VH-VL binders against Sensor protein CitS (citS). Designs and how they scored, part 3

Target 1, 196 residues: Sensor protein CitS (citS), of Halalkalibacterium halodurans (q9rc53r339to534)
Amino acid sequence: AQTHEFSNKLNTISGFLQLGKIDEAVDFIQKERKIQQEWIHFFIERVNDPTVSAVLLGKISQAQELGIDVDIDPSSQLLTPLQERQQELLVTMIGNLLENAFDALLASGIENKKIYISFTDMGDDFIFEVEDNGPGIPPQLMESIFEEGFSTKEGTHRGFGLALVKKAVHELGGAIFLEEGELGGACFVLTIPKHE

## First folded at step 1 (VH-VL)

Design e07 (framework fv_enfortumab)
Fold by ESMFold2-Fast, scan of step 1:
Structure e07 (fold): chain C 196 residues (1-196), chain A 122 residues (1-122), chain B 107 residues (1-107)
Amino acid sequence: as target 1 above (196 residues)
Amino acid sequence: EVQLVESGGGLVQPGGSLRLSCAASGFTFSDYSMNWVRQAPGKGLEWVSYISSSGYTIYYADSVKGRFTISRDNAKNSLSLQMNSLRDEDTAVYYCARSRYYGSGKYGMDVWGQGTTVTVSS
Amino acid sequence: DIQMTQSPSSVSASVGDRVTITCRASQGISSWLAWYQQKPGKAPKFLIYKASSLQSGVPSRFSGSGSGTDFTLTISSLQPEDFATYYCQQAKSFPLTFGGGTKVEIK
């Protein structure tokens, strides 16, 4: 199916990138013409870590299947080498933040679902931002969403993922913030020191 | 002196091709992203294409996607725009302009060439 | 795509006047907006970046303000060399887009 074909193509691209075979990855994309060249070119240039690139590309693919438009700030970059623990926790945090955005947008019933991603390492910190155009987080729930096992849906634990993010970022000496974004929904900002 | 100089413009018939060049001097070309911006006679500015400092990230305006190809040669300090399947609406002055992908001035174009005129008519 | 709408299309003013030009984005762009000045037959000149930061060499009578979707360029005391067309440009996402321009002309 198209879903399996797309996943297989992403795995192939991820494999080439992990092996440092950048020219082969680009050639594969050009021949297949079933994935946005702009995304691949962006990640090859702007993200030094193949695992982070693979996770983001996978999440973009998942968003597309769900009918969610994803935009990444074109000035985004992660060129500073990640320590093994930073990489492991960052991919976990990225996954949980994006899944929470997907869940919020799918539950919202809005027609034009959008997510905006921005990240940078141009300073003392790695900064990663995810915002959506969903209903946002009510002020009375802002502290509760980071607590273990929190959920506003019966049978689901939306707050569980955010509790994991808070734990992970604190282990790295960083912080997570809920900010006012441009899209009108939830806006989460992660700040992680480059050096502990 | 920081300078950009365009060349390659001219008169061409609909369906024809042209290759524009932009020569950079006075700065480290490989540190900057580059843009092509056009302006039709008596009209406003229209962004056409972007290429990152390394050449890996490329974007096009929808109106030219599939017809135009941007490229750069950092060893020669040059930017190019290959224009195929030209249409009447491509008639414009074409400017090259440098930018940065980071900082407070991101994607703002602080240095422009003088422009080269492309006229598409029969 | 983010559409940029400038108003007015033209404004007639006298030397010494305060001139305000507005620019509206079809969606939020934070502060990622640049302003340019273009004189007839010349390439555009970079005036302002990140909505309110003046490019080096630009006179202090120029100022920018705004965030999100609504932005303004102000010339506090118009000088003869300021008669030109002004363009805003969003720097938030690709494709990059310009406003339609505002011509500042002699009254």
Scores: ipSAE 0.000, ipTM 0.445, lowest interface PAE 18.4, mean pLDDT 82

Design e08 (framework fv_enfortumab)
Fold by ESMFold2-Fast, scan of step 1:
Structure e08 (fold): chain C 196 residues (1-196), chain A 123 residues (1-123), chain B 107 residues (1-107)
Amino acid sequence: as target 1 above (196 residues)
Amino acid sequence: EVQLVESGGGLVQPGGSLRLSCAASGFTFSSYSMNWVRQAPGKGLEWVSYISSSGSYIYYADSVKGRFTISRDNAKNSLSLQMNSLRDEDTAVYYCARERLWFGKLSYGMDVWGQGTTVTVSS
Amino acid sequence: DIQMTQSPSSVSASVGDRVTITCRASQGISSYLAWYQQKPGKAPKFLIYAASSLQSGVPSRFSGSGSGTDFTLTISSLQPEDFATYYCQQANSFPLTFGGGTKVEIK
């Protein structure tokens, strides 16, 4: 119900960051009242791509609006410059992975909804991880969730969006993995080569 | 190995000053908010001060406000507490403690603690 | 300031007992409550965050529950190493405040 509102806010934040107006972006985000100035500055500093930062900040703000706690690995960084196509596809993948976590948690009825995010570029690859404490993915469905048009919800005609993530990561020469996480829910790991 | 080590405690007269230090190792110090927490002999835990990862947000307990100054040096992986105008009631073991990191809120709990350093204020 | 009240101040228990410790906030703190264990002469150990989430490495016999103003820490089957003082701490707002502690003692 707030998807359009957050999309518009993401565009505004992205615009400020792309113009180098970091203080104005921070001020705009603070008016959400659910984002602290300190972690916004941390986020901008640890992610050198303004568009990626804007998408992550907007999705985290959306999670808080939905009553979902977000934790980011303190060693996370994305400081290596992205090629235009890598940036374009990475923001698409981040959006879809976080939307999948939101949907799983909201459908679960779990009282203490949590998402864990980790990302690094210290090696030869960009690595991005999203983990939730929801019910996880049944083993028999693990491959099906990446198929176009897959959905466990009747009448919504909504897939998990993971087919788009699979296509995007394959275009970049990377991979996506579904793993067992410490939180007990789904754990998605993306790997993208820095250069090809 | 994640570790915090306090130093700088000692015996001081009322009205005196002490500077406590906390050396961090085994983790990215600059990513974590830090706390000072004290415990008087035979008493419970009392929160003293907080400093955010960047140093932009600083908070103090009312009992120490105006007398104590928290600071950090991220390049040296160190946290400090400058204690001025010390009083008898400041006698305690002082712990430095790392916040568990969660974005969107400043504090969630303290997951790593040092061994403590003893401060005794006596005439 | 948010005041945190723990009950009881002390409890005598035997190995194998179920022990329940309560913590009450003077105003609503949602789920922003942590629990700590402290043994004599040692620094506190982090047990639980967000009222009910167990820290990695903490035995499953420990559990937390509650939201708003009333919270509980339960030890389902007390072990010898669990004799300690337990503290709750609110992380809702500054200044951060601890409960007065509950000492779990033998006999």
Scores: ipSAE 0.005, ipTM 0.485, lowest interface PAE 12.0, mean pLDDT 81

Design e09 (framework fv_enfortumab)
Fold by ESMFold2-Fast, scan of step 1:
Structure e09 (fold): chain C 196 residues (1-196), chain A 124 residues (1-124), chain B 107 residues (1-107)
Amino acid sequence: as target 1 above (196 residues)
Amino acid sequence: EVQLVESGGGLVQPGGSLRLSCAASGFTFRSYSMNWVRQAPGKGLEWVSYISSSGSTIYYADSVKGRFTISRDNAKNSLSLQMNSLRDEDTAVYYCARVRYYDILTGYSYMDVWGQGTTVTVSS
Amino acid sequence: DIQMTQSPSSVSASVGDRVTITCRASQGISNYLAWYQQKPGKAPKFLIYAASTLQSGVPSRFSGSGSGTDFTLTISSLQPEDFATYYCQQSKSFPLTFGGGTKVEIK
């Protein structure tokens, strides 16, 4: 947790200092420690599943590398234990929804790319929401985007991701919805029953 | 503006026929599945028939099977319901409704846009 | 077929009242339940889908809850424009089925 991460950061800092790279050590401390501290703090308090936390942190890091701003609703939480199959399928769904948002934003050419994430388990369901500020999904494609092999352009694999989400949702007795989002792009809401 | 307008209702004797139409505007009609839903005087809503966006998948309520035929003309943005061998129990206001977020394989759907309805009265 | 049962069939209420309407499915439908509002002489208006998700533009005083077989529609503070008949509808499988309706009448 924080203790293990602190040890790893100290080793990296120590390495820079031993090589006389003081400015690089300072930059590493200021950038990585500050940002990672905020992420770690949030997930320690709000998410009890380490696999889900790892996937979300990995996707947030990937988004930042791609120039995409990611915000998580501060009221989000996932404290209820997941069954093994629920965890496996939820991780797959999260990964595919975020990858589809990345693809849409990168294809859009907009300058200020944004993704909003929200999740809750306060009720009888696990609810997960992913929203982007891209061009959105045209009404004529709403049925097609969940078909296996669907693609809006040659060489893309977008259709497989959403088809996998549809399969996972069906297996868990849940639902996935396309909604109007506040950011102006696609807004996917995923619901999974805790128990039936 | 997204809009559905029904027409073709009227008074008909038992055993007669009527053809209802639903004109769609303000959206890409060919991309949406459609439903017909009816409501008898003073009664609740009853689903009548469904047609997929392409027209290849069709479902009917048991009470109308063999008597009613749903069809669509995507080039004209219109939905139709041919009603034959009408009975007193078919007296109702008939609504056409648009299906949103449809899953054809499992039958999941929502009706987010409705027409004003057209009245069918079967009486001697 | 999935049978939908609503209760009560009617309720008399005053402006500002909290109104609760229940809907029960004869078999499990997960969260594939919608709520519609119908005013006299008008077509139904879509309010809620997925049991609890409010349609864009619907006032926040409306809320839905439930999963599986038991569902509830709540109006937290009834307004004059809310006097109408409310219907639940399952979208889990064909044939699509509606509850019998609950008429919310002025007291």
Scores: ipSAE 0.000, ipTM 0.434, lowest interface PAE 16.9, mean pLDDT 79

Design e10 (framework fv_enfortumab)
Fold by ESMFold2-Fast, scan of step 1:
Structure e10 (fold): chain C 196 residues (1-196), chain A 123 residues (1-123), chain B 107 residues (1-107)
Amino acid sequence: as target 1 above (196 residues)
Amino acid sequence: EVQLVESGGGLVQPGGSLRLSCAASGFTFSHYSMNWVRQAPGKGLEWVSYISSSGSTIYYADSVKGRFTISRDNAKNSLSLQMNSLRDEDTAVYYCARDTRPYSSSWYGMDVWGQGTTVTVSS
Amino acid sequence: DIQMTQSPSSVSASVGDRVTITCRASQGIYSWLAWYQQKPGKAPKFLIYAASSLQSGVPSRFSGSGSGTDFTLTISSLQPEDFATYYCQQGNSFPLTFGGGTKVEIK
């Protein structure tokens, strides 16, 4: 159904990217009208991993369907080759962080829902940031949100997803933490060493 | 040096039309959303219109909706505002202004402004 | 639309004075507030973003505070070049809206 059709579209985009069929991938996305042309050109230029590109494009498309504006820092890049396990866990973490941002924004009831994404591999670590303009995380809950099975009364931040992210990042020898963001909501920073 | 330079202002009769231009230099224009902001003589700032980096997302103030059209040419580093059916209350200095961050929807404000171009609609 | 109300409309001050300007939003805007300075005949100058973050190159005597609906711009020790009109602007939602301005003038 809807989920199967969405997965098929993502597989088609991933397939074009894996085969180096950049024009076909761009054409497919533009015809679907689900993503701005700047985003697709950005991913082609700045992200070497087809699986990571497919996941991010799929999440951006999902955000657009949910009425959420997504902006990406144009200095972002992931050009360093990922090890198989790093790729598997990174796409899982990206998925969970973005789903948590979606849930927070949808539960907030605000009209102008916004997410800011930044990522880099220019240093010794892969760094991935997700920031939203939702209600944010109270300081007293900063550690609790990473516990398995954690849930707020409002259900805005589902700790189960964050617990999975914490577990995955620890497996890779990295870290996840909350920072003060400029958007007024939650700002999650994920770091993963390039060498395990 | 990052710069924005407006042109195209002038005197026009009510019901007339003018096309404003804004020339950008010193930065990657195609990465930034742009705004038009106006200021009537002796009055405060009034936001007029927004256009995303690609040109696909556009917003207008209710006072100009249906009369003004914002557009951009990323190959020429230029922003335009086509103003039709002009009214006396459209008299103002018009500024073009850049969003503070690339790919942002004006969340953080506008950090670079042009010098302004004057539009006078005389009845 | 989100209405932005600034107070006072005008304030008379002397060099060295602490000046505070307030801005109120008609609904919650989190920290999506910018402050601008405008001198006569000139374009606005960007001072502060995200309610409290100082733009690079802006003197440290300027500071912003607040969240939600109530915001304040403070000039800790007014200098001759600070006599100008100041505007707040919300970036939370379209249409973008400015406050009415506060003119800081010589006593």
Scores: ipSAE 0.006, ipTM 0.466, lowest interface PAE 14.6, mean pLDDT 81

Design e11 (framework fv_enfortumab)
Fold by ESMFold2-Fast, scan of step 1:
Structure e11 (fold): chain C 196 residues (1-196), chain A 119 residues (1-119), chain B 107 residues (1-107)
Amino acid sequence: as target 1 above (196 residues)
Amino acid sequence: EVQLVESGGGLVQPGGSLRLSCAASGFTFSSYGMNWVRQAPGKGLEWVSYISSSGRYIYYADSVKGRFTISRDNAKNSLSLQMNSLRDEDTAVYYCARVGATYRGFDYWGQGTTVTVSS
Amino acid sequence: DIQMTQSPSSVSASVGDRVTITCRASQGISSWLAWYQQKPGKAPKFLIYAASSLQSGVPSRFSGSGSGTDFTLTISSLQPEDFATYYCQQTNSFPYTFGGGTKVEIK
């Protein structure tokens, strides 16, 4: 129910952004009390693709509802036009990386949950980074987390998200890396060539 | 009131090292990407290196890759360029320059510091 | 790397003349092109970004146009303070590259 409502709201935001109706998009989001005006203006100015902007704004809203603080690198931008397949897969990858960070933070029990996001297209690649202040990934599991069906959860719950991200990024000729971040948790870096 | 002031230039022998600094004031240094650009005597502009606002993204021109290292100290509002294995071709005026993320233009430049590589 | 070819390398002009400088990228750069003015002994001055957007404080006699691979800087009525060297720069992707420069000299 909430998933359907969320999708409908993203479609409305995406529609306003695609039509260049920035004030209407801002007003809509403010009325939801889920996203601050500063965030929507930042993404509208820094992300040229309306669908990617809508997904990022939706994830910021979700983080706020979960009690997670989000900071974005002030020099971030994604202003290069995306090909249709790049857009589809980038949206999927962003969603899965942020959901993975949310899950890690919620499972950690830490009170001051934080996510740091940065992105750039100023090189030959689109680069997207997500860092959290959760427990991080044990070295022994760093290779396994990208395998299909990997999970540390009981029962039939499986961690397909990172495996899906790896497959999507490889389809675009890119790569995903797990780095050590400053926040002490996991730091995932996506690189996607602008031209394939 | 935005100011960028370079220092550290001088005369050095081929194969030597030199460290350039750029002191920034009049703006929130930690919010901007920074660049080094050089200009050989009587020649055109050549981009040397970029560092993002956080320091996470760093790029170099092929001519300096592996020899130069760009870094920044946001607490001190300072940009640095460590230059190793210097060559005659590195002789130039070195400028630090600020870049805006949305417009990608170098909107403020320092006065430049001169590096001369000669035996 | 993206090569930027600037033409002409020099142009002689008189006050009041219309001056046109061309810049060509070796591959598509969308509108990610900036223009700079440099006077002897001085650091470059930022004029235009995103191919056609004037930086605040730049006189309206300066204009930029183009997209993709072909770009133009125009000075509609040259003034004494406009005698300088002009550089284009692609800002599409690193490594950033500059054109060779166009020197606008007094006739």
Scores: ipSAE 0.116, ipTM 0.668, lowest interface PAE 5.0, mean pLDDT 85

Design e12 (framework fv_enfortumab)
Fold by ESMFold2-Fast, scan of step 1:
Structure e12 (fold): chain C 196 residues (1-196), chain A 121 residues (1-121), chain B 107 residues (1-107)
Amino acid sequence: as target 1 above (196 residues)
Amino acid sequence: EVQLVESGGGLVQPGGSLRLSCAASGFTFSSYWMNWVRQAPGKGLEWVSYISSSGSTIYYADSVKGRFTISRDNAKNSLSLQMNSLRDEDTAVYYCARLSYKSGYYAFDIWGQGTTVTVSS
Amino acid sequence: DIQMTQSPSSVSASVGDRVTITCRASQGISKYLAWYQQKPGKAPKFLIYYASSLQSGVPSRFSGSGSGTDFTLTISSLQPEDFATYYCQQANSFPLTFGGGTKVEIK
């Protein structure tokens, strides 16, 4: 039920944005998702793809409902037009990386949960970064977390999402890796080359 | 331990060719953007070429475009620069450099020690 | 292409001095600027990214500031190991470009 409610809200937001009904999308998000108006205007100005904007706004709203603080680097942008397949896979990858961060933070029991997001389309690569302040990834598991069917414990599907991200990014000729995080948790960076 | 080690430099006559190589270790080479940066004797740093992690996106400085070819072999963790039609002004130390994406920001965070190319008659 | 202009070309200083180096971009680059230190015969060393963020392991006497077109690198109390050439580099767009360098020399 909660999954259906979330998907319905995200589809509504995406629909408004795709139809160019920006004011209606803003009103809906502000009312239903408790998103600050500054976030909405940021995405309208900085993200050219309505579907990507809808996914990010929906995930930020979900994080806030879960008691997770989200910061997006103010210099972030995705203004380069996405090819249809790039858009489909990028949306999937964004969703899975953020769900992975949510799962890690909720499982950790940390009082002040935090996610940092950064993205850019400099240098003919799309770069997307998600960092959390959770417990991080044990060194022994760093390679295995991207393997199909990986799971750290019963009931979690964190590894399934990361395997999907690795498959998706490799299909686009890109890469995903763990970087040193400033927040002390996991820091995932994905790169997707622009096809010309 | 993250390392970049260049090789292939030497003395060559104008119009000649050289192939530079850079061996990477201590990190997932296939996940990083790689660059060549050069420095002529007594002068400053000049960016030469960029290659994306997959190898699909490549850029060159105008001064080398059409003469130099950057390539990478992710299976061998190596970066290469094929230099053709060399000119006196190509004389420089050539550095292999990793372009890191750090919290939304780009910088050359790891450099090799350089390999010297001298073009002289 | 974005032109990066550094000033001064050289500065003579004594240990303990405050040294400031400026870098100007021919067009706005937000904060997409890095600083590097190079000692004679050595590869450049990464100091600062995003105009003001100090790389891990770099002494706190180094600091960067600026945004848009005007940037400054400051060494608050010059040490003997700081005598080197410093370069700014814009990472806003390709081609990537470096400033001409500023040599910090012993007075």
Scores: ipSAE 0.000, ipTM 0.464, lowest interface PAE 14.5, mean pLDDT 81

Design i01 (framework fv_izeltabart)
Fold by ESMFold2-Fast, scan of step 1:
Structure i01 (fold): chain C 196 residues (1-196), chain A 118 residues (1-118), chain B 111 residues (1-111)
Amino acid sequence: as target 1 above (196 residues)
Amino acid sequence: EVQLVESGGGLVKPGGSLRLSCAASGFTFSSYWMHWVRQAPGKGLEWVGEINPSGGRTNYNEKFKSRFTISLDNSKNTLYLQMGSLRAEDTAVYYCARYGKSYAMDYWGQGTTVTVSS
Amino acid sequence: DIVMTQSPDSLAVSLGERATISCKASQSVLYSSNSYMNWYQQKPGQPPKLLIYAASNRESGIPARFSGSGSGTDFTLTISSLEPEDFATYYCQQSYSTPYTFGQGTKLEIK
């Protein structure tokens, strides 16, 4: 029941944004308790794709409900228009990376759960980064977490959906990296060429 | 105060089905992974499976994966275990439990008894 | 699957004495600085109760006489001075990987 209501609200926001009704979208969001005004303003100014905006705002709202703090790098932007397939796969990848971070943080039981998000399109690539302060990925599992079927088998630190992310990013001619971040947990970086 | 209350156990014939419920109170149910663990009479503990807070992801002990399904309803603060194709060896007390720190099970329900007998 | 082996199966101890229960994992349950190994107490007719998580951390409300030690594959639960309410069955459990597995249990009996 809460998931259904949230999906309906997200669809309403997405619909307003897709129709270019920015004022109506802002007004609707201002009346919702779970989405911060600073984020709505940021996304309207910095993200030209309504579907990506809607998904990220939805995930931020979900994180808030779960008691997870989300920080977005203030220099982030996505102003270059996405091709239909790029949009579909990017939305899927972002969703899976954030769900993995949520799952890991909630299972860890740590008090100050944090996720850091950064994205840019200033060069020839779209770059998306998701970092958490959870338990991270054991070194012995780093290669296997991207293999088909692994994420549901015996994933020690809950690497669900990562094989799907790797497949999606490679379909777009891009890459996914595990990097060292400042938060001490998992840090995933996606690179996607603007021109395929 | 954290409470978990199981229900739905009873006597069922081999090949039958049962749905167990676990009603949660005293904490934010939608923020925790939940487990089902069983214990046959006079035996030790056996993990059945787990479900994430959104209810969209589950892990099972392979022994149960084809016959049992875990689900939840966050609007009702309730966890479910749907058991199908029941066998005599499924006779046990079934506990629901909450994930706490370091993936430990910090709170448990009182259990509900399932007896599979012809 | 990771197999957890407890010893002994049962232990008879007098009130006020020290009790030591061992648990061995068939493979390491250590990641970074934490061993994902937990201890539970179960009394007849009651659900299990968490005592120790991540090998050595005492759960809130658990008396100081309970302590856990060990890392990797070899673990110990110690009760420094047995009280009447401590006579129960104790289980170790790894939470390192699915399926999560329990030891067979150690029944603590009054001597």
Scores: ipSAE 0.006, ipTM 0.535, lowest interface PAE 12.2, mean pLDDT 82

Design i02 (framework fv_izeltabart)
Fold by ESMFold2-Fast, scan of step 1:
Order: C-alpha cells, then sequence, then structure tokens
Structure i02 (fold): chain C 196 residues (1-196), chain A 119 residues (1-119), chain B 111 residues (1-111)
C-alpha cells in the first residue's frame, strides 16, 4: 500500500516535470508533508533531467518517512542531457543503490541514520555516489555483493538490487565500486561515460 | 572440478566461418560473465568480447563486432563464439574465461582451441 | 583504446632472487582510490592464470611471494623470491573501459 502511494506520487511529479509544468510539479510537491521546499529549488536549479529529479525527490521523501537523514553535496549537478537508455538505467541504479542503503540502515539498529549523495557531470563521465553510516561491507564480501540473490546481512531479505546495478552499469560501459567514505558505512560510486 | 573446455577450432579458408563452443562444469555457469580472449602464435592476449550471465547483453572489441557473435545456452552450460568472414590474421588460440563484474578478474580459463585461417 | 605497455620485454633472474615487472597505461585506470588492473601468469601451452586483481589484491590460492602495487598509470608486479614454477610470461590487463586491453607481456627467464 505505501509502495503504491509512493509510486503514484512519483509518477505524478515525473509527469508534470516531463511536460515542462514546473509550477504544477512544485505545487504538488509543496502539498506533500515530506518534501522540503529547499530540495525542490535545488533540483530545479541543478538537475536538468526531470525523471532523475523525480526519482531523487521521491527517494528523499521515502528516506524522511523511514527516519533517515539525507544530505546532498551542494556542488552536485547533472546538467548534461542523458540519452534515453542512460536515463532509464541511471534511474534504476539510483533507486537500487538508495534502497540498499535504506535496508542496511534499517537493519543496523543505529539511532542516527544518515545517507550522503553526490553527483557530477563536470568531466567525461556521469558520476553518482551514495554513502551511508551503517555497518559497511566486509572486504571478504565485496565481490559477492554484486551476485544475484546475495544477502548482505543475517535477517536481511533476499535482494536483487546490486546485481541489477551491476548489469545496468556494465550495459552503459561504466563501473561501480566501493570506496572508503567519511560516514564509516558503505560508499558506492557509479561512473557512466557521457558519449560511449 | 571447476573447468572450461573449448572445442570447434580447426583449419578454415579465408572468408569462411567457424563456431567455437566452451563447455562449463563444476560451477553454476549462469552466475558468471563469460569472455572470449585470443592469442596469435607467439603473440600476446587480445580480448574479443563478453556476455552477461543471462545472455541478454554482450560487449565486443570493436575490431570483431561486425564479424563475430557471442551467445550462450544456460540449459547446456555452454558459451559460443560464431566467427564469420575469417581472415589470416584471425589465426590464434581462442580461450574462454569466466569473471565477475566487480573485480573483472578472469579467474578460470579453458585450455584453448586453435583456429588456423589459410588457403 | 587504453594502451598497456610492459617493461622489460624479458627479464633474466636467478632462483631465490626478486623480480619486478612494470606496467604503464596510456591513461589513468584508477578512480576514487580504486585501480582497475589485473595481472596474469602464462606458461607455454597453458591458458593464463589470474594472480592479482584491483592492482594489489591477490587471487585466492596465489602464493604470498606475489604482490601488486601502483595506481593511476603506473603499476608493478613483484615476486619476492623466485621459485622454479615462476618462470613464465606475465601480462597486465586493464578493465577500466572496454575494450579490455593487455600489455604485450614480460617473459621471466632463468639466469
Amino acid sequence: as target 1 above (196 residues)
Amino acid sequence: EVQLVESGGGLVKPGGSLRLSCAASGFTFSRYWMHWVRQAPGKGLEWVGEINPSGSYTNYNEKFKSRFTISLDNSKNTLYLQMGSLRAEDTAVYYCARSTLYGRGMDVWGQGTTVTVSS
Amino acid sequence: DIVMTQSPDSLAVSLGERATISCKASQSVSYSGNSYMNWYQQKPGQPPKLLIYWASTRESGIPARFSGSGSGTDFTLTISSLEPEDFATYYCQQYYSTPYTFGQGTKLEIK
């Protein structure tokens, strides 16, 4: 039920943005309790792809409902036009990386749950980063986490998320990898070539 | 126990075609990316292309994209390389190998099958 | 395409001595602290064998005498104390972008 409500809101926002009806999208979002107006202004200014904006705003709203603090690097931007397939797969990858972070944080039992997002298109690649302050991923499991059906935690439900990200990033000629982040949890970095 | 075995190599005239097979055993074939890598006599290694576990997506070295096709059959645990419009410079040992995307290290290789293109 | 250049083309070393092989990429194969670099060993009549991935992570079952290092464009494979079975040709390989490319190989020979 909550999943259907969220999906419907996301589709409505995406529809307004895709039709260039920014004022209608803003009005709809402002009537939702869970999305701060400052996020709306950030995305209008810094992200030129309406579908990517809608997905990120939807995920921020979902995180807020789950008691997760989300911060986006203020230097982030995505102004380069995406090819249709790049957009479709990037949306899928963003969704799955954020769902993975949500699951890790909710299973962790930590009080102050945090996610940090960064993205840029300043170079030859689209770069997207998601970091959480959860328990992280043991080095021994780093390769295995991208296999279909891998469970990252005892008691965590079976997921396909990281395997889907692996498939999608490979199709675009890009890469996914883990970094040491500042929050102490998992830090996933996506790189996608702009013109390959 | 974990093994890849290539077959289908042989002598072929320029302009001809060959289909190579790679039979997998001792592991769950449908969980790995598969690669074809070739090596000309006395020369180094050259990557031909790759295919994802489901067989729905392929990547090629552009040099081969128009003439070669990679496919697999998970029900038979077998990888294929269909080679067309063969040239003398395609003479090489052809290896199949498996990998995972994260590391991209090819950890298991077949013994290779020899393709000779000459008149 | 990224060009991988190894040096030397051949290296003669005595048993028990250290061997060092270098690999240079025509552009960086590292991003955010991760290096998309593999090392392989090949003996005559045999397929290549994976030794190192992620520039410095030793593959399971590979002896501790093998180590990899480097980042960006410059990488090194070191064998700390040569054993008889180590005389082979060694290849570096980048997987930063397709097509994945190999170095030309370094042949390790008995002195």
Scores: ipSAE 0.006, ipTM 0.447, lowest interface PAE 15.4, mean pLDDT 80

